# Designs tried in a protein design chat: VH-VL binders against p93756r25to151. Part 18

Target 1, 127 residues: p93756r25to151
Amino acid sequence: EIQLGSKLVVGENTLWVSNNGDFALGFFNPPGLLNRFSIGIWFNSNSIPYDQRKVVWVAGAGVVVSDNSSYFELTRNGELVLFDSLLGVPVWNSKTNRFSVSSALLRDDGNLVLLKDREEIVWQSFG
Below, E stands for the ipSAE of ESMFold2; O stands for the ipSAE of OpenDDE; V2 stands for 0.75 times the mean of E and O plus 0.25 times the DockQ between their complexes.

## First folded at step 5 (VH-VL)

Design v5 (framework fv_gevokizumab)
Fold by ESMFold2-Fast, scan of step 5:
Structure v5 (fold): chain C 127 residues (1-127), chain A 122 residues (1-122), chain B 107 residues (1-107)
Amino acid sequence: as target 1 above (127 residues)
Amino acid sequence: QVQLQESGPGLVKPSQTLSLTCSFSGFSLSTSGVGVGWIRQPSGKGLEWLAHIYYDDDKSYNPSLKSRLTISKDTSKNQVSLKITSVTAADTAVYFCARSRYEFSSWYFDVWGQGTLVTVSS
Amino acid sequence: DIQMTQSTSSLSASVGDRVTITCRASQDISNYLSWYQQKPGKAVKLLIYYASSLQSGVPSRFSGSGSGTDYTLTISSLQQEDFATYFCQQGYSTPYTFGQGTKLEIK
């Protein structure tokens, strides 16, 4: 379970991982774009090299950030925010600050969900 | 041009229900990132946010007043309504409706109505 | 609730002056701050959103700055039409809250 205030930074190569380890969420470099990074979810396997993994979800239909200090955060007000540190602005947001989000969970099926009262799904990556 | 106009009773008696209507034009409340909120201002005091209805039919209420508030929309009439039950003298204020926009992860109120004065008095 | 405090309720200035109005949030609001102008008998007007983004149609003499808990609205060269009450508002979490307002008056 991902707590309010948790974040991923482009330059740190860190991941949020599902409970059984089957899926990972993190930054990746989209095909055809150098020095640009998106947030995505992919099947996490030691037997599949990073450059051969297929991303199953991308925040904002492929919105990118351009700096190693950029980050993806579950903010303390309950939003998923993709922040471009070079531009100094958020480039994508889940728009969930009104939903009383208590935590996020990357489910074992690869669906990233935001939970109210740690139980009710109020937003999800898979539609 | 985007416009919002409030209408209300002007005078309402203590313990009654206050009904306010916001009539708008120049935008659709079905547009992603758009909403309509109600804000009030008692004479000589600051602004107090009351309720908000969003493009996706979600609603938010000020917790201090939530039990007394109901916000609703009528898409066919381009109207948003607010009801406040069991009014007292403390509900005497100018009531504004405003369009909200979402930009750079921030909700803000970009176009406001002129306000309608409601006095609670016998 | 997040409390928004403007350091002064009233400020006197003259046309041509550089004016600064300050706003402090009780917690970090991550630049989810807007500035509004209110004149008697007129609709409230948005000036700045996301702490520093100028609303379309607002004169360039208005600017916003700040981060975290501390924010400032600046008017670089005050005009006669700028005498009004100014409010800050946080959009970080519900309930959305406003500062008490700063009334800008003729010196």
Scores: ipSAE 0.266, ipTM 0.786, lowest interface PAE 4.2, mean pLDDT 89

## First folded at step 6 (VH-VL; framework fv_lumrotatug)

Design k1 (at its last look DockQ between E and O 0.46; V2 from the best seeds 0.00; counts 0 for: pae E 9.1 > 2)
Fold by OpenDDE, look of step 6:
Structure k1 (fold): chain C 127 residues (1-127), chain A 121 residues (1-121), chain B 107 residues (1-107)
Amino acid sequence: as target 1 above (127 residues)
Amino acid sequence: QVQLQESGPGLVKPSETLSLTCTVSGGSISSYSIHWLRQPPGKGLEWIGYIYYSGSTYYNPSLKSRVTISKDTSKSQVSLKLSSVTAADTAVYYCARGYDFWSGYYPFDYWGQGTLVTVSS
Amino acid sequence: EIVMTQSPPTLSLSPGERVTLSCRASQSVSDYLVWYQQKPGQAPRLLISGASTRATSIPARFSGSGSGTDYTLTISSLQPEDFAVYYCQQYDSYPLTFGQGTKVEIK
């Protein structure tokens, strides 16, 4: 379970991983780009190199950020926000502040869900 | 310490295939990306392409149709093939090591000494 | 591709002088800019990465600065061993591209 206020930072190379370990959410380089980052979910397998892992979801369908200090956050207001530190602006938002999100969960099927009262799905990446 | 060394024929005929090998010692090619670059005599540097430690390759679009980069991990060697060569492909060819990480790519910290390949009939 | 343009093409200077080399990118490279030094018959040598970070064993007289599209390599006091060609390179996106180089020669 991902708590409100949790954050992934480009330069920290951290991931959110499903309970069974089969899926991971984190920053990756879109093809052809070395210093641009998208946030996405991929099948997590030790047998598949990172650059060959299939991405199953991308926030904002191709939105990219620069700078190692850029981050992806589950805000305290219950929104997923991709923030470009170079530009100083959010570049993607789930717009879920009105759904009383209490937490997030990367499910074992690769679906990232935002939960109300820790049970009700109010938003999902596959939706 | 990491060392790279280019080897191969110094003379290639027009329309033939240029073949070079980069031998890496003091480090594993399974941990780094190996890049090929070239420099025509008296001119600047051109990036040809690379092979990632995973085996993935990426080529300069200007050369993509003619370039093949492969590796033999057991021999710690990376190969470059450039087909259909012309006089314009005459250059000193370098292999170089690059760092590739989750959050960025880093420049070339180790280079081979380079090998001159001349395209001439 | 991102086009890198260096200026001037050649600098004729004497030892002890301050050197300023310019590198301009056709679009922002977000400080993912490298400087190399190359001497005749040798491979390029890494000097600066990330626009301003000196590589290991590079003397303090070498420094890099700049942002966006404009970058500068500075040699505070030119030494005899510093006469060479200097290249800038971007690693913001593929294909990797180099400037055409600036030759620093002895006056």
Scores: ipSAE 0.062, ipTM 0.727, lowest interface PAE 3.2, mean pLDDT 91
Fold by ESMFold2, look of step 6:
Structure k1 (fold): chain C 127 residues (1-127), chain A 121 residues (1-121), chain B 107 residues (1-107)
Amino acid sequence: as target 1 above (127 residues)
Amino acid sequence: QVQLQESGPGLVKPSETLSLTCTVSGGSISSYSIHWLRQPPGKGLEWIGYIYYSGSTYYNPSLKSRVTISKDTSKSQVSLKLSSVTAADTAVYYCARGYDFWSGYYPFDYWGQGTLVTVSS
Amino acid sequence: EIVMTQSPPTLSLSPGERVTLSCRASQSVSDYLVWYQQKPGQAPRLLISGASTRATSIPARFSGSGSGTDYTLTISSLQPEDFAVYYCQQYDSYPLTFGQGTKVEIK
């Protein structure tokens, strides 16, 4: 499970991974853009080159951040936030700060969910 | 430590194809691209294009009709071909490590020493 | 294509002097700007990336500043080894483009 306060930073190249390892959530460079990064979910296989992997979900369609210090955070208030550190602004959030989120989970079916009391889904991606 | 080395003929006849090879050693290249650049004697630098390890390429529109960049994974080599050359293509040619497809940008932190190619006319 | 314009084209200076080099982009490059140093017979050497971040082993006398379309490289006290040509390059969008260079030469 992904705990409150966890974050992914573009330049760290780290991932949130489903329990069985089949799916990963992380930053990628969308086709046709340079120095622009989206956060998304894909099937987690080292045998597929980065430019050929199929992203099954992208946070805030069309939303990007601009540099290696930008990040995606599950805040202590239970909100997913995509923050552009170069521009100094958030570019997307899940709007879940009043849902009593206790954690997040990247499920083995590729669906990212936010949980209340570690059991009730109060937000989900459409995986 | 990543090292890049250009090789190829220093003299090319007009109308022929310029062919160069960049040999990459001393590191992982799975997240990086190899770029080709050139610098005519006494002039500034021009970006030619890149190839990512997977084979994806992108070329400067000014040269796109004449440029092919390819790889040979078994030899850790990246090739540049520039067709139909003229005296204007005389330059020092460099390969450099740069663009990271995963992260989207990386300044050219490693360069080859460069190789002069002269197109005699 | 983003056109990068450097000024001045040449500076003749003595060791110990402060050097200020200008780079202007035809549109905002959002701090995706690099400064290189190039000596005769050598490949360019990365000095500054992200407009202001010094590369590994670059002395503190080199600094970069600016934003948007206007960027500056400063050498606070010119050393004998700093006489070279300096290039700016944008990496905001393809095609990657360079300024024409500023030659810093000994007076």
Scores: ipSAE 0.006, ipTM 0.613, lowest interface PAE 9.1, mean pLDDT 85
ESMFold2 (binder alone), look of step 6: mean pLDDT 88; pTM 0.917

## First folded at step 8 (VH-VL; framework fv_lumrotatug)

Design p1 (at its last look DockQ between E and O 0.08; V2 from the best seeds 0.00; counts 0 for: pae O 7.3 > 2, placed apart)
Fold by OpenDDE, look of step 8:
Structure p1 (fold): chain C 127 residues (1-127), chain A 122 residues (1-122), chain B 107 residues (1-107)
Amino acid sequence: as target 1 above (127 residues)
Amino acid sequence: QVQLQESGPGLVKPSETLSLTCTVSGGSISSYSIHWLRQPPGKGLEWIGVIYYSGSTDYNPSLKSRVTISKDTSKSQVSLKLSSVTAADTAVYYCARGPYEFLTGYRGFDYWGQGTLVTVSS
Amino acid sequence: EIVMTQSPPTLSLSPGERVTLSCRASQSVSDYLVWYQQKPGQAPRLLISGASTRATSIPARFSGSGSGTDYTLTISSLQPEDFAVYYCQQYDSYPLTFGQGTKVEIK
């Protein structure tokens, strides 16, 4: 379970991983871009090289951030925010501040869900 | 330009632990995976394992029980430890960079260290 | 693990000749195949990635082809500096594995 205030930062070597380990969420380089990053979910299999694992979801589809300590955060207001530190602006937002989000969970099926009261799904990556 | 350099003892006694360090310059180890490989004299290449930018590791099953790969980001160094060595572990050891990109046509080890010979002998 | 088999083990040729090296995988590697060149006392050098994409600064005389389990490295006109050992490697699945190499030597 992902707590409010949790943050992934470009260059800090952190991932959000599903309980069974089958999926991971983190920054990656989109094709052809070594100095730009997207945030996404991929199938995490020990039988496949890390950089060949299939991406199943990308926040904002095509949105990238700079390699300047940019971050992806579950805010205390209950929103997923991708922030470009070089531009100084959020470049993607789940727009879920009105849903009383209490936590997030990367499910074992690869679906990232935002939860109300730790049980009710109010937002999901798949759908 | 990215450069990798292996360092460590060139001679290790049987049953001891082989320890090597890969120093990476001209690039951040947080942006790439660093692999260890080895090549016995006059023979082919064997993949030992990898440490990803996330800090996660994967190892060759044939060596998994004896191998540990770690890194120190502040020093831009990746370490290899191979325990309980025998003469079969005598080889030139390489560290190499694997680019971290999804769904690209450019893969493989594009930068290598010069390699360091480690001989296991009593 | 996926076993990579290269052929022939050794190839003796003269400069200017066309070179064809074979690499076969024990199962499909889905074009996740790279070729390396290695000269004595040196680390391998990446030649081809993704079965057919030349790495940076690799001469046009080097080309890769193939699919599934069968791949080929071709040198259209062998140059004196091309005498070396060539390795194929798959990165389809763990553990990463290499062919045993083909030595291209001067006739």
Scores: ipSAE 0.020, ipTM 0.630, lowest interface PAE 7.3, mean pLDDT 90
Fold by ESMFold2, look of step 8:
Structure p1 (fold): chain C 127 residues (1-127), chain A 122 residues (1-122), chain B 107 residues (1-107)
Amino acid sequence: as target 1 above (127 residues)
Amino acid sequence: QVQLQESGPGLVKPSETLSLTCTVSGGSISSYSIHWLRQPPGKGLEWIGVIYYSGSTDYNPSLKSRVTISKDTSKSQVSLKLSSVTAADTAVYYCARGPYEFLTGYRGFDYWGQGTLVTVSS
Amino acid sequence: EIVMTQSPPTLSLSPGERVTLSCRASQSVSDYLVWYQQKPGQAPRLLISGASTRATSIPARFSGSGSGTDYTLTISSLQPEDFAVYYCQQYDSYPLTFGQGTKVEIK
């Protein structure tokens, strides 16, 4: 589980990984965009047959942030926030501050979910 | 370890199409962007273009009307075609990639092919 | 297109000397700058990325500095294996562009 306050930072190359290791969430460099990064989910394991596309979800339909020090956070008030440190503003959030989120989970099917009471899904990246 | 190797004809006649292949061994190309560059003898480097890990491309505007880059992921190969060549296209041609551009973004080319000289002459 | 201009075009030096190579961009490249070394008959070798970060296995005598439009590669004590051509390359925007090179040769 991903606890409130957890962060990923551009340039640190850290990932949130599903329990079975098949999916990862992290920053990646979209094609054609030098020095800009999106948050996405991609398959991460050789136990899944190779396919033509590895990225299955991108936050904000592909919004980007500047490199090095921009971050993606599950805030203490239960929002996922993508923050551009060069601009000094969030560029995307999940808008879940009123949903009583207690944690997040990247599931073994590649779905990122926000949980209430560690069990009830109150937001999800895809269906 | 990852290795890149260019192959193709070393002599091409003017007005014809230059066609080269970059073969990547010791790894797949599914998460990497492959670039083509050239260097005329005794001169500096020119970036030709890139095929991204997604399969989309970008080209140097100076060459865009004449260049096509494509890939065959199953063979770990990337091709370069440059049409309507002249003597000005004589150069050593390189394919290159960075470390893991998907995750890190571009950080320079640390993997290069050995280069192949293509001479345009009749 | 960002034009990269290197100076001087040629340096003739002895081993042990300090080498300072200049690279100027036609507009700010915000530290998105690479230095390469190239010896005859070889592909370029990556030395520095991000203006100042040494690539893997590059000796500490190589250092990069600068910002904005003006960047410098320094070799603190020139070794016999350092005689080569050095190129800077910007990656702030496409197309990727290189300087014309600085040749460092034995005096």
Scores: ipSAE 0.593, ipTM 0.841, lowest interface PAE 1.3, mean pLDDT 89
ESMFold2 (binder alone), look of step 8: mean pLDDT 89; pTM 0.926

Design p2 (at its last look DockQ between E and O 0.14; V2 from the best seeds 0.00; counts 0 for: pae O 7.9 > 2, placed apart)
Fold by OpenDDE, look of step 8:
Structure p2 (fold): chain C 127 residues (1-127), chain A 122 residues (1-122), chain B 107 residues (1-107)
Amino acid sequence: as target 1 above (127 residues)
Amino acid sequence: QVQLQESGPGLVKPSETLSLTCTVSGGSIRSYSIHWLRQPPGKGLEWIGVIYYYGSTDYNPSLKSRVTISKDTSKSQVSLKLSSVTAADTAVYYCARGPYEFWTGYRGFDYWGQGTLVTVSS
Amino acid sequence: EIVMTQSPPTLSLSPGERVTLSCRASQSVSDYLVWYQQKPGQAPRLLISGASTRATSIPARFSGSGSGTDYTLTISSLQPEDFAVYYCQQYDSYPLTFGQGTKVEIK
């Protein structure tokens, strides 16, 4: 379970991982740029070579941020926000501040869900 | 080993749509991104666009209004369409893998098709 | 877009000579610079990535250096098979852009 206020920062190589370890969420370089990052979910199986691991979801359908301590955050208001620190602006938002999000969960099926009251799905990456 | 090969008509009339296919073997297009580039005869290289392994696309702003890149994963093929062509679109067209693989850290277009000449002429 | 400028346009040399090719970016590309070699009738071949890292199977005589806006490809001792056009390219930001190339030809 991902708590409100949790943050991933470009360059820190931290991930949000599903309970079974099959999926991970984190920053990656799209294979078109070296100095830009996207935030996404990929299948994280040790049985699959790294170069064959598939990204199954990308925030903002390919939105990228700069390599300047940009971050992806589950805000206290219950929104997923991708922030470009170089530009100084959010570049993607789940727009879920009105849903009383209490936490997030990267499910074992790779679906990132935002939960109300730690139970009700009010937003999902696959939805 | 990854192999790419371009195919399509070598002659296109002005105002028509250039259509090419990149067939990828030795690897899955689900695992890496495919780029399209072109090179007019005797000139340098121009980046056209990319389709990422996760399906999104980005295009060169100079061509964005006329370019469409798509892929058929079942056929391991990536398609390029360039509409409203003129003589200026005459070039050798390449598909390439790259320029960066996230998992390996390898950077640059490391695998290229042999290129296919497309001539725009009446 | 970031404009890449290579110099000189053409370089006529003999085998065994040291080759120095220059590539300048209109703005810093943060070492996200690659070099390609292209021979007639062939696709470009990746030589150097990350400004200074040789690609797989690239001979040691090829080396890259530089930072910021200025980069250099060096061939320590030109071999007959090295006569070709060399391109630099930045991957710092979209759109990806190439230099106009430097032709290394036999003197």
Scores: ipSAE 0.016, ipTM 0.651, lowest interface PAE 7.9, mean pLDDT 89
Fold by ESMFold2, look of step 8:
Structure p2 (fold): chain C 127 residues (1-127), chain A 122 residues (1-122), chain B 107 residues (1-107)
Amino acid sequence: as target 1 above (127 residues)
Amino acid sequence: QVQLQESGPGLVKPSETLSLTCTVSGGSIRSYSIHWLRQPPGKGLEWIGVIYYYGSTDYNPSLKSRVTISKDTSKSQVSLKLSSVTAADTAVYYCARGPYEFWTGYRGFDYWGQGTLVTVSS
Amino acid sequence: EIVMTQSPPTLSLSPGERVTLSCRASQSVSDYLVWYQQKPGQAPRLLISGASTRATSIPARFSGSGSGTDYTLTISSLQPEDFAVYYCQQYDSYPLTFGQGTKVEIK
């Protein structure tokens, strides 16, 4: 499980990974864009070369951030926030700050979910 | 350490196709984008294009109609083809690579091949 | 396409002198700017990225500054190994473009 306050930062090469390791969530540089990064989920297997890994979900339908300090955070008040540190603004959020989110989970089917009381899904990436 | 090496014919006749290979050793091309550049003798550098780690390409608009970049990941090789060459295509050709572009994006080229001179002459 | 213009074209200097090289872009490149050093018969060597961040193993005498359209490379005390051609390169947008170079040569 992904705990409140967890974050990923452009350039740190860190990922949120499903329990069985089959899916990962992280920053990537979208095709054809220079100095732009999105948050996505892809099938994550050491048997699949990076050039063959497909992104199956992108936050905000492909919203981008523009430098290495930008981050994606599960905030302590239960929101997923994609923040552009160059512009100093969030560019996307899950709008879940009043849903009593206790944690997030990247499921073994690739669905990112936000949980209340560690069991009730109150938001999901695939809807 | 990772090393890049260009190879191919040093002499090409006008109207023919220039064909070069970049061989990457000491590392894998599966996670990296490879760029081609050229430098006419005594002149500055020109970016030709890139093949991204995910397999797509982008080309300099000035050359796009004549250039193809492709890769063979099993041989750790990236190929450049430039068709219909003229004397203006005489240059030292380089392949180059930056850091992990997937995570950090482009931050300059910290790995370059030694360069190979291609002369277009009849 | 973003045009990069370097000045001066040539500098003739002695070891120990301070060198300041200018690079101007035809539009703002938002600090997406690289400096390279190139010696005869060699590929370019990365010095600075992000306008001011030294690459790995680059001596502290090299520094970059500037913003918007105007950027500079400074070598605080020129060493014998620093006589070379210096190029700026923008990476704000494709195509990647280079300045025409400034040659720093021994007087």
Scores: ipSAE 0.136, ipTM 0.697, lowest interface PAE 4.7, mean pLDDT 87
ESMFold2 (binder alone), look of step 8: mean pLDDT 89; pTM 0.925

Design p3 (at its last look DockQ between E and O 0.13; V2 from the best seeds 0.00; counts 0 for: pae O 2.8 > 2, placed apart)
Fold by ESMFold2, look of step 8:
Structure p3 (fold): chain C 127 residues (1-127), chain A 122 residues (1-122), chain B 107 residues (1-107)
Amino acid sequence: as target 1 above (127 residues)
Amino acid sequence: QVQLQESGPGLVKPSETLSLTCTVSGGSIRSYSIHWLRQPPGKGLEWIGVIYYEGSTDYNPSLKSRVTISKDTSKSQVSLKLSSVTAADTAVYYCARGPYEFWTGYRGFDYWGQGTLVTVSS
Amino acid sequence: EIVMTQSPPTLSLSPGERVTLSCRASQSVSDYLVWYQQKPGQAPRLLISGASTRATSIPARFSGSGSGTDYTLTISSLQPEDFAVYYCQQYDSYPLTFGQGTKVEIK
């Protein structure tokens, strides 16, 4: 599980992974956008050849941030936030601050979910 | 490891279309962008354009009206077509790829083809 | 487009000397800068990216520095294999553009 306060930063090469390792969430550089990054979920399994691994979800339908220490955070208020550190603004959030989120989970089917009481799905990426 | 190879006619007549193919071996063109560049003999480098792994393109505005880059993923090939050529298009043509473009974005080209000279004459 | 200007056009030096090459952009490129080495009959070789990050297997005598519009490639002690043409290239925006090159030749 992904705990409140967890953070991914452009350039640190860190990922949130599903329990079985088949999916990963992290930053990538979209085609046509020099020096700009999106957050996505993609197949991460060794059983899927690298050249067939595809991004299956992108936060905010392709919203981008600069590579100047921009980050993606599950805030202590229970929101997923994509923040552009060069512009000093959030560019996307899950709008879940009133949902009593306790944690997040990247499921083995590639669905990122936000959980209440570590059980109830109150938001999901495939919704 | 990964290798890029340019192929195509070395001589093209003025007003015709220059057509080149970049074949990638020892690796895949998936998750990577393939760029075309050229260098007139004894001169500097000019970026022609790029095709991204999902098939979209960007071109140098100076050449955009005459250039098309396309790919055939089943053959691991990228093509360059430059129409209405003149003597000014005589150059060594290169295809090139960066190290980790999907994850880190553009960071220069560390994989280059050997280059192929195309002469526009006659 | 961003114009890249290299100076000097040619340097004539002996092995063992320190080489300093200049690259100036017509506007800030925010460290989105690459250095290449090219020997006759060969494709360019990546030396430095991000203005200062040495590419894999590039000897430590090569270093990049600078910011904004002004960038420098330094070779701390010139070796015989370092006589070549050096290009800078910006990647702040499309089109990608190169300097005209600096030729480093034996004196």
Scores: ipSAE 0.489, ipTM 0.818, lowest interface PAE 2.0, mean pLDDT 89
Fold by OpenDDE, look of step 8:
Structure p3 (fold): chain C 127 residues (1-127), chain A 122 residues (1-122), chain B 107 residues (1-107)
Amino acid sequence: as target 1 above (127 residues)
Amino acid sequence: QVQLQESGPGLVKPSETLSLTCTVSGGSIRSYSIHWLRQPPGKGLEWIGVIYYEGSTDYNPSLKSRVTISKDTSKSQVSLKLSSVTAADTAVYYCARGPYEFWTGYRGFDYWGQGTLVTVSS
Amino acid sequence: EIVMTQSPPTLSLSPGERVTLSCRASQSVSDYLVWYQQKPGQAPRLLISGASTRATSIPARFSGSGSGTDYTLTISSLQPEDFAVYYCQQYDSYPLTFGQGTKVEIK
């Protein structure tokens, strides 16, 4: 599970990975955008180069951020926030602060879910 | 539909600064990256640089010391300045949108201005 | 920078013929390869992106293939309106670079 306050930062090459390792969530360069990043989920196969892995979900449907230490965070109030540090603003938000989110989980089927009481799904990427 | 149009002087003297403007319509330059490219007569294409949606820039290292790209969001205009020009800078200059930023679209430069010829001559 | 090399420099063909254009990169560009068509007095027009995906409204006779460092643009049956210069371009890394172009002219 992903705890509140967890953060992925552009350039740190950290990922959130499903329990079985089949899916990963992290920053990537959308094709043709060399110095901009999106946050998304892809099938995590070692047989496929990182930059060639097919993305199955993207936050904000094409929203990008700069490489200036921008980040994706599960905030303490239970929102997924993509923040562009160069702009100094959030560029995408799950809008889930009202749902009492307690944690997140990247499921083995690639679905990112936000959980209430670590059990009830209140938001999901594939929903 | 997105449209781009280059404008500026077609003649520049050596050592002076080439200045062009790209006017973008049908879309917001706050949402797209705008690139400048050039093509000397009868030759291939060269990438000059890019200004991203948030205003940061990247330039071709071969031109970096002489190039400045900026934009005026209120006017939906992107500017190119190339200083200390020589005859080698004579070319058709293009502004283009891309690479395409949307997942449902194709990548590359999908919209181009018609280009504007700039001749460097004394 | 990644150097893009196209071959041949010029092709003289007749309508109806199959066209094969080559583009080689000095290093792998991971299929981040586009093809453009340019006619005299016009800006380049995007044909293929991602090495093999046709852009919107591009006829089916245009196709792209290849991987790693070697890519090909094919025109299955050359039409009169296809006589032009074709460029490949990589967007794997900055600076963006183009091939020198292949001119397809009428025989």
Scores: ipSAE 0.048, ipTM 0.725, lowest interface PAE 2.8, mean pLDDT 90
ESMFold2 (binder alone), look of step 8: mean pLDDT 89; pTM 0.926

